# Designs tried in a protein design chat: miniprotein binders against q9k998. Part 4

Target 1, 230 residues: q9k998
Amino acid sequence: MAKEPLIRVLLIEDDPMVQEVNRMFVEKLSGFTIVGTTATGEEGMVKTRELQPDLILLDIFMPKQDGLSFIKQIREQYIDVDIIAVTAANDTKTIKTLLRYGVMDYLVKPFTFERLKAALTQYEEMFRKMQKEAELSQDSLDEMIKQKQAQANMDDLPKGLHAHTLQQVIERLEELDEPKSAEEIGRDVGLARVTVRRYLNYLESVGQVEMDLTYGSIGRPIQTYKLKQG

## First folded at step 13 (miniprotein)

Design g1
Fold by OpenDDE base, look of step 13:
Structure g1 (fold): chain B 230 residues (1-230), chain A 88 residues (1-88)
Amino acid sequence: as target 1 above (230 residues)
Amino acid sequence: TPELEDLIDRLEKMIDLLEEKLERAEKNPDDPEEVKRMEWVIYMLESLIRYLEEEAKSGDPEAVQRLKDLKERIEDLKKKIKELVKRS
């Protein structure tokens, strides 16, 4: 089988030390190659046009240029490039703006190698799927969107929620033919009802889960949960 | 592997640079942003070293020893930077 082409990455980071660390992180992953690095968004625009990278790893807190303005310029020019944002901000306004500009993921500084590896692995899975399929089914699109949404939700989890556990709850919800109680879901994923309910309440708050009340013939209404059908 | 050795060499260079920068910052504490950046870099490097240690456990004993030595150096940097941040 022909070795799949490496994903071409442009790194935009103003700090030389952070740039080198990010380089080491990306180069540790076999699916990627860094085709260029820049210290400014202006140089980043030049190199994006010149190199035509598949992916930009973008620091949005560069002192000379607002990384949001860079993303906006990329989108306004219809440049076909994916962006993973690196940010020191975890404010909801910035995150919403990044999501609106269609970033693939965002990483809060400082991030671990494992966190970048997770982001880039998911990106690679999507990238390879899109390369192999000339047409995506609705189900394939839904899976890609869900993965993107799941990843975006992992970084801004309320205290005491964990991304891995959230993913387990989501995966279990995806397998449900009918709405289930937090107790049932908890048994299925090996978690206490109270723990699962925190994840379900979170997913409800972000609009991914719908809560319904099932009234049995005898007793208190039971809260049941299912994924929102988009 | 040559790739792992190259990566360890790059880690050593980064740690050397951090040690030099931290020593300068201890003498001239006037750049809190630089100290913060160094703290981030240390955090990131520590994560990579841990990952490589776990990956290398069944592999090259020399690489494992080099990674252990780097981990100790990173731990010392973490202590020094925490002390510097407390004094600033």
Scores: ipSAE 0.758, ipTM 0.913, lowest interface PAE 0.5, mean pLDDT 85
Fold by ESMFold2, fold request of step 18:
Structure g1 (fold): chain B 230 residues (1-230), chain A 88 residues (1-88)
Amino acid sequence: as target 1 above (230 residues)
Amino acid sequence: TPELEDLIDRLEKMIDLLEEKLERAEKNPDDPEEVKRMEWVIYMLESLIRYLEEEAKSGDPEAVQRLKDLKERIEDLKKKIKELVKRS
């Protein structure tokens, strides 16, 4: 199994001391890499689009920048990124709002290294599980497509015959006012005589086409074909 | 361990900065939001120091000693910030 890729993290925090602590906390954990840091939600939006992180650690109570507005914009723009929120508030309304916007976890400042480690460890377990499920789903879908294509060939027509070509031959037969040879039909639909004969033989075998022999004074009989009347 | 040494160096720099900021706040204690942020940072740093001390305990006695020294400075900072808050 291949080496696990690092989870790419963007840190958004306006206080430089808190940001440095967050950086040290995340850098201590294996499985994660910091791809960027920003001090504002506006720059955070730009960096999210540029860096495409897997996870954002977001301080939602930045004085000059509204972190809740940042989350709303991420969700409204359908940006596929997970968010762990950091908040100074522990009130029920704020927590309910964060949960409604689908954050993966929330941390109340001040938090310990152990609390962040627990949150990120839980996130990593989920992240790795989802990656494995996505890989299995793609392989299963590919096999389903192969099986359906093989089944269509068995259910519809003998090996070597194609539905589109068969329909062309049927449509030409429907246009005829008299029986015609495989050569004549082939010229009309742009197919070689031997190819058209294979389709005509199939149609005769399933009862849709009638073959007739015409005899002259000299030479071999000519096979002609027409749609069978009901 | 280079990673551990780097973290200890950064912890020390942050504690240096906290000590400097606290001395300034003692002279002019009119910024309660800055004091609150210092309290948060102190609490968070203490938790990382505790974790690193446990991790280093069995293999890096120099790192353990540096972390113990930083822990003492954190306790001094906590005492000073309590006194600063009580003054008002």
Scores: ipSAE 0.756, ipTM 0.904, lowest interface PAE 0.7, mean pLDDT 80
Fold by OpenDDE base, look of step 15:
Structure g1 (fold): chain B 230 residues (1-230), chain A 88 residues (1-88)
Amino acid sequence: as target 1 above (230 residues)
Amino acid sequence: TPELEDLIDRLEKMIDLLEEKLERAEKNPDDPEEVKRMEWVIYMLESLIRYLEEEAKSGDPEAVQRLKDLKERIEDLKKKIKELVKRS
């Protein structure tokens, strides 16, 4: 099988230590290669044109240039590049602006390796899907939108829930023709019933899962779960 | 693996640099932004070290030992930087 081409990443970060950490994080992932690094948005624009990266990991709070202005320039020039934003701020105004500029994800500093891995893994999945499909079905689009919504909700995950496990539970729920119990879903994803039930309760609380009560012939009603059909 | 060894070497260099920078900051605590950046870097490195340690548990004993040593150094840095941030 032809080895799928590596995703070409440009890093834009003014702090050399943070840049090196980001490099180590990205290089630990097998689907990516760093094609360049810059310390400024101005140099970043030059290298974006020169290197034509697939993805930019962009620090928004560079001292000399607002990373928002960089994204604006990229979009105004119709440069076909995806952007994951890295930010020290979690203010609603900045986040809304990033969303308007069509960033793929945003990471709040400091972030863990696992958080970046989750962002890049989801990006790679989308990237590979878009490479294989000339046209996206409505179902494929809905799946991508749901993944983005799940990702936006990942930063607000209750303590002791993990994004990767949430995704595994969602993926399993998407494959269900019929509502299943937390025990059945747990068995399918290799998780304890109690653990899966925490994720299912979260998904129910955010309106992504519907819980139903199935009355068996003997005993207590069993809670069954399915994705809400939008 | 050679890739893991290279990554551990890079982690060690980063920790060496952080130790030197933190020692300077303890003597001249005049840049609170630098201290904050160091705190972020320490947090990020700690996460990678933990991940690598869990991944390596079934693998190379030497790599596991090196990662444990780095984890101890990071924990010491984390204590020192927290003390420095409280004084600022």
Scores: ipSAE 0.755, ipTM 0.913, lowest interface PAE 0.5, mean pLDDT 85
Fold by ESMFold2, last read:
Structure g1 (fold): chain B 230 residues (1-230), chain A 88 residues (1-88)
Amino acid sequence: as target 1 above (230 residues)
Amino acid sequence: TPELEDLIDRLEKMIDLLEEKLERAEKNPDDPEEVKRMEWVIYMLESLIRYLEEEAKSGDPEAVQRLKDLKERIEDLKKKIKELVKRS
């Protein structure tokens, strides 16, 4: 039942006719969607940040900013986006430069639909593998969170303590900007000092509350409580 | 088939545009860079038309006929642009 998410593609191509052909090529392939097109590298940088594409199909030879400069900026700014380059040059130096910047593939103009399909099919295979691995990591984290919530079952509360009273004490502790005594906390929630101390002792025993000693002018320490950090 | 029909419609529009631009270039070929881009686009469109024709052969004879008509227009464009490039 579950559908795979579409790979989001940004086209960067200055010629309107070539741009439309590339659009038709990409849209023929299931699994891909075009989220934007730009005619310059400058607008390409803006759209990359705005649209957050998975893949850029980039024409290297644009009049306002060459594509090599665009790729360099993407890598220098640590923008994590995949690039398939389109070039009119088929020389070893240009190809080596593209590969050094980590493009996924390069296409020499003019190219066939079959050539772009091959490049995008190869990319889609890798993309789906990485997506599956990321989803498994999220499921593992969600399972851990569910186990922690199950451990806070109120049925395990000691005799003489009530869940809603415990919640009141926790809520007051969450509101504190500094540690306070059981007497002060009790006044705030409408409970006797002895009653509040029973809840605070429980919370300390399960590691949710820290106790500290504060000295007054009488020379006898006063126990103060706050939520444990981390 | 709605997606295929949309692609065929867009192919027709692109071929219409190329026919208009080539007619102008035949009368006044003042932009050789534009002529070269038209040659590239024709090559790329031809490849998509071939792919779609093969895909449609088994189940959509109306689409096959439309694609054959577009293929003929592409062949005419190829002949005209080759003649234009030779004269330059």
Scores: ipSAE 0.758, ipTM 0.906, lowest interface PAE 0.8, mean pLDDT 81
Fold by ESMFold2, look of step 14:
Structure g1 (fold): chain B 230 residues (1-230), chain A 88 residues (1-88)
Amino acid sequence: as target 1 above (230 residues)
Amino acid sequence: TPELEDLIDRLEKMIDLLEEKLERAEKNPDDPEEVKRMEWVIYMLESLIRYLEEEAKSGDPEAVQRLKDLKERIEDLKKKIKELVKRS
């Protein structure tokens, strides 16, 4: 009978207040321990090699330190560590880059405790399954691949929203140089106004889209939407 | 519990720091990126306080009251930071 070891986490974040919040969030969850914290990617590389963490919570949006360059270095040096990315950027290009680098999840700042808890709970489930499968078999390997593919289907979407359609709406929003109404966006992407509004409301609820009321000459305000620019 | 009490103490210290930093920022608003970072921290702390309040309801009335007090201070900070962000 073996006691489950704690998942060892390194935090990389340049802002000391955000770093302390990250510490509090992670420490609230059983199953995890923080083995180190750093303020820069350079220190992060040193600590990663020294401490050999299981998981890095990495803030990508550090103006002085490029978090994407950190991930690139980790991969180039074949360091076997899992990464959950934290970003201030909400554009599709940044998200696609993170996915290409093989991060386990990404969080857009600011995020709630519940969002981090969900990401870490899912990660812990996968981590524990890998530990219990001390020997890899074809069936066990297939099971792990299926679970990772299920996460990559963006399963945090509300019922009735589809990833392909959401991406179309995001791509149209990226092309705008001014806020547009749900009617205008819907005509551009070929979706009904009420359908587009469901996607826009979701994007606003997760902090990727700003809604504003644009007043004309008289009292008929128009709801307009644009991507939040950090 | 001792773990919950320690976490509430740390939350209070963070809120104390935010109140101090916001007071200075209101008098000398020269770092809009610092204000934005405080806004993020306030939002994130609020979510943890809300979660802890729900956990504490069934067994720790003293912790619930402390968390309610912190929640009120967070609401005041949210109002102050929102005003400051508009003027920056």
Scores: ipSAE 0.746, ipTM 0.896, lowest interface PAE 0.8, mean pLDDT 80

Design g1
Fold by ESMFold2, last read:
Structure g1 (fold): chain B 230 residues (1-230), chain A 88 residues (1-88)
Amino acid sequence: as target 1 above (230 residues)
Amino acid sequence: TPELEDLIDRLEKMIDLLEEKLERAEKNPDDPEEVKRMEWVIYMLESLIRYLEEEAKSGDPEAVQRLKDLKERIEDLKKKIKELVKRS
């Protein structure tokens, strides 16, 4: 009945031939629109703040600026944007770094149209599901409350969350004696705050984790998390 | 469709550019990183052409013919790039 809003994509790629191919790939897929392109991470930061894209398709290995530095800056500034990384490198260290910064997927150049389509289709499915859940009715909220007792299922993770990382967060939660913030948990497991919060939000949504607001001596209240007693 | 026609036009322009760059590289292969990028682009374009050809078979015979012609040019480029990579 209703037409779904387009997912707004920013491309960050310094090579004009590769940039044009990526543009054609994205523009072929319904559900997506290119809202901007940049050749550097510095310009990418400016455009990210200006355009507020839903998704960034980011080339990691740009000659002028390192794409890992761009992701770090996005996360340090608490800019909540999804990133799919494009890389020429498939080494384990680079991939682990990308996953710690919470990229939705990574693509190794050269890739086929089918591979990008799969990544973007997976992302669109998650994006639309989150959009619908934000429009919850009272009946849906009542069912969610009943589901808070559900155990997290490693096989049914939202695409963009990884089972290994989820297990790390669960294991740390199992070790806690008292509730901790996402920042504190992230320090303990070596993950960025925004990455940990995504996993904690998922765990809360499936009823394994309890979130509370705590009031400290100084500052605004903070969200703390613990496993439910079970 | 207009969207398909635009993509085919852009594919053709990219192939024109690749043919020009590859001809230059064959005469003076002084930038191995550009050769590598051309190889990547050829591989990626081939995949899109294949996808569009399948999509167009159900109703756009002019598009199918244009894509078939581009596919032949891609095959020629693949042969040339493989020969160029062997030399370095």
Scores: ipSAE 0.748, ipTM 0.901, lowest interface PAE 0.8, mean pLDDT 81
Fold by OpenDDE base, last read:
Structure g1 (fold): chain B 230 residues (1-230), chain A 88 residues (1-88)
Amino acid sequence: as target 1 above (230 residues)
Amino acid sequence: TPELEDLIDRLEKMIDLLEEKLERAEKNPDDPEEVKRMEWVIYMLESLIRYLEEEAKSGDPEAVQRLKDLKERIEDLKKKIKELVKRS
């Protein structure tokens, strides 16, 4: 059996201790090889062009360069590379921006070996599936997208979101025949409108919820939410 | 395995470095960000050591003992760093 080629990883991390830990974590996984490491996004851009990695593990909170600007530059140049972001911030705005830039996953510092293993295992499954040039059915695409979404939902919730509360919001959304407002969903799950809206905005950002504008009787558009039917 | 032995050696070196850095930070607590970074690294290393200990349960007794020793050392670091964070 021809050994499948190892996934080529570039590490971009300014802290040498965190970089070594990330190296140990990635090297423990048999499907991956580290082809380079950099301490800056500028050097990271040079090494990305030179090494042509399959995957970048990127710290977005580097002191000299905003990791978001790095991702933007990669995408503007149409460089064919996947990115897993490492972040100290789990704010919804940053997560939405990362998702818009086509980040594969995001890890909140500090993360466990098991969390990185889960991210990289899922990436490898996707990577290998795409290499087989089989026409991805819509169902196969939906499964890949759902897997990305499911893993983002459990461990690395934005600050002030809790997995148990997220599950309650999802369970309530699964029971909806029609789209409901954040206020209605909030009443149903015993949460404030502002709190539920944070969960709904998160679920929207990860593509699990669709937001529609409905005009109520008072002429103001109301945001209504429903689960995306896969 | 040679791969596990190499990984244990790298873990030992990292813990040695953390012990030295933590001793310096205890004497000069003026960098809260460095303390936070050390806390993160300790947390991450603890996770890897636990994983390796579970994987190695049926393996080389020497490797298992080295992993136990590392686990004790990382737990002591975790106590010290928590105390330092409370004082900062």
Scores: ipSAE 0.756, ipTM 0.912, lowest interface PAE 0.5, mean pLDDT 85
Fold by OpenDDE base, last read:
Structure g1 (fold): chain B 230 residues (1-230), chain A 88 residues (1-88)
Amino acid sequence: as target 1 above (230 residues)
Amino acid sequence: TPELEDLIDRLEKMIDLLEEKLERAEKNPDDPEEVKRMEWVIYMLESLIRYLEEEAKSGDPEAVQRLKDLKERIEDLKKKIKELVKRS
């Protein structure tokens, strides 16, 4: 079997220690090769054109250039490169901006090797799928979007929320034809109402779920939840 | 494996550098941002060391011992950096 070509990665990180750690993390993964490293977005732009990487691991909080400006420049120039953003901030405004610029994933500093491995493994799966398939089915697209959303939700999870449980809640919400209560959703996923409510409140806070008030037969408003239709 | 040995050598070098930087920071605690960056690097390195220890459980005894030594060193750094952050 022809050895699949390694994914070519450019690292853009101003801190030399963090850059070396990121290098060690990426090089531990057999599907990837680092083709270059830069300490600035300006040099990063030069190296992106020169090296034509498949993927950029980008620190968005570089002191000399806003990483958001870098992403904007990449997109304005129609450079065909994927970006995983690394951020010191988990503010919803920055995250929304990153998502709008079409980043593949985002990692909050500090991140574990396992978290980067998960991001890069998911990216590799997508990358290889797109290389093999000239056309993607709706189901394949839905899976890719779902995986991207699930991974994005893992990093910013409040204490005591778990990514696997969040995914179960999202999967259940995707199957809903009508808004359901936290009690109903909880029953369907095998979780207590209070536990599910924490996940639903999180999803609402990040704008993935909408909450509505329905009046049941007893005249008290019940909170119901559904996925926000994009 | 040569790849694991190289990675352990790089980890040792990073930990050596962190120990030196932390000793300097303890004497001159004037850069809280550097201390924070060091705390992040320590956290990240600790995660890689743990992962490598799990992979190496059935591997070269020498590599396993080197990883254990690195784990002890990184745990000590983690204690020192937490103490320094509390003083800042």
Scores: ipSAE 0.756, ipTM 0.913, lowest interface PAE 0.5, mean pLDDT 85

Design g4
Fold by OpenDDE base, look of step 14:
Structure g4 (fold): chain B 230 residues (1-230), chain A 88 residues (1-88)
Amino acid sequence: as target 1 above (230 residues)
Amino acid sequence: TPELEDLIDRLEKMIDLLEEKLERAEKNPDDPEEVKRMEWVIYMLASLIRYLQEEAKSGDPEAVQRLKDLQKRIEDLRKKIEELVKRS
């Protein structure tokens, strides 16, 4: 079987450390290759034209250029490239704007390797399907749209929360025999206590988690969390 | 695999850099944005290390040990940065 060509990825990220992590994440996946990296949207436009990547992993919160303006420019120029947006903000307005510009997915910082893998795996499935099929059936289109809509239904999460991370927190909570602290849950899922606490507070606010106060020996109350038994 | 070894080497370099940056930040906590970026990087690296550990469970014992060492180092970094954020 002819080895399917690797999906060509351009990384646009201003932080060198985050860029290297993103590179390591993408390169761990066998279907992808990094063909270039840029620290600015301006350089990103130059390299997009030069390299003609299949996919751009785009930080939309770069200091010098609004990533939304970059996406707009790409679309205005009819450049045939797919975009996965990386964002520090998950405000509904930004997400709606990204969806309107036809981004394939959006990832909120910080994201796990598994979350990126899921995004890229779904993209690869779509990409390969579109390469093999000259015409998409309604069912195939519906599946692609459902995948996009499943991503869009994550729009109800408060700013700073990500559905995949939420799912990881929920999965960990489902495995708990006893209420645990945000610190303990954070250790188990590899998240900072403050991050986990945001998810737990959200889950509490929507009535999926109950919080209890336990008083440890040091007199400070410790918040413990568990799923509400329905 | 050579690919896994290369990835572990890159992880080690990133963790070395984070350790150095964190030590500097602990002495001069003047850039909250840098601390935030470091927290993100630590989180992301920790996820990759966990994934690699799960994938390598039946693999090269040396790679498994290196990944365990990286896990310990990244957890130590996570604790340190959490402490730094609490003090800020």
Scores: ipSAE 0.774, ipTM 0.921, lowest interface PAE 0.5, mean pLDDT 85
Fold by ESMFold2, look of step 13:
Structure g4 (fold): chain B 230 residues (1-230), chain A 88 residues (1-88)
Amino acid sequence: as target 1 above (230 residues)
Amino acid sequence: TPELEDLIDRLEKMIDLLEEKLERAEKNPDDPEEVKRMEWVIYMLASLIRYLQEEAKSGDPEAVQRLKDLQKRIEDLRKKIEELVKRS
């Protein structure tokens, strides 16, 4: 319940009765909160900067108010806000201008509650999708940070093991197509079998490496190593 | 619910205001733009009342009755505003 942050809405509408109806419509919808209302575009610019809303519900057709000029100023000033336009005019020129300035939707007055609900529901779906995509990007960064912290924990190695050498062994293990012997791994990283065995034993003891017995072409079984799946 | 009750109270206040404004306009019609805006508001409020009536059927009989009463009042306003627009 209220798991997602509310979408912050600024209403710009000069008529107090229409403004109150819009307020009731928006407040009926979960997921939205009204952070301010203004009666003019000039006041709207001030409130947009002060409140930094997510969405503006803007009445374009007001007797003294040039709502198209407001949208133009928002875009020219690179203010990051979405706009849903409300207009009394439905001529193709006005609609094309609104679309050119990148409004999310437009509503022609008078409109029903169902029409506004549809517009805001569609907007909310898009808003939540973009929020989820940003969270996934943050999770990707968090995974990178966790991996760096895991590497830092390797600095607490047993006496006689070196972090750089351990990293070489781990990187070789990550490259393997199949389990390999300590001798084979040692040749690949330039270390004596005895030395590599010490690192593999440590990795096995902390649960990062599995040791298995495998059979070569013919003869005695040999100890082979691979990264543990976890 | 408290949220629905609050919204119904606000609808009632808006309808009270519309009834008062329409009474004045019937006696002295001097602002055709205000009449047009009242017509828009009546239309929009009617749509919200219809929506709330459907929502309240699921288990709020007192809200259903209040919304039914408001629907009658908004319909009366619609008839009066239509007649007033014909005079304009």
Scores: ipSAE 0.759, ipTM 0.905, lowest interface PAE 0.8, mean pLDDT 81

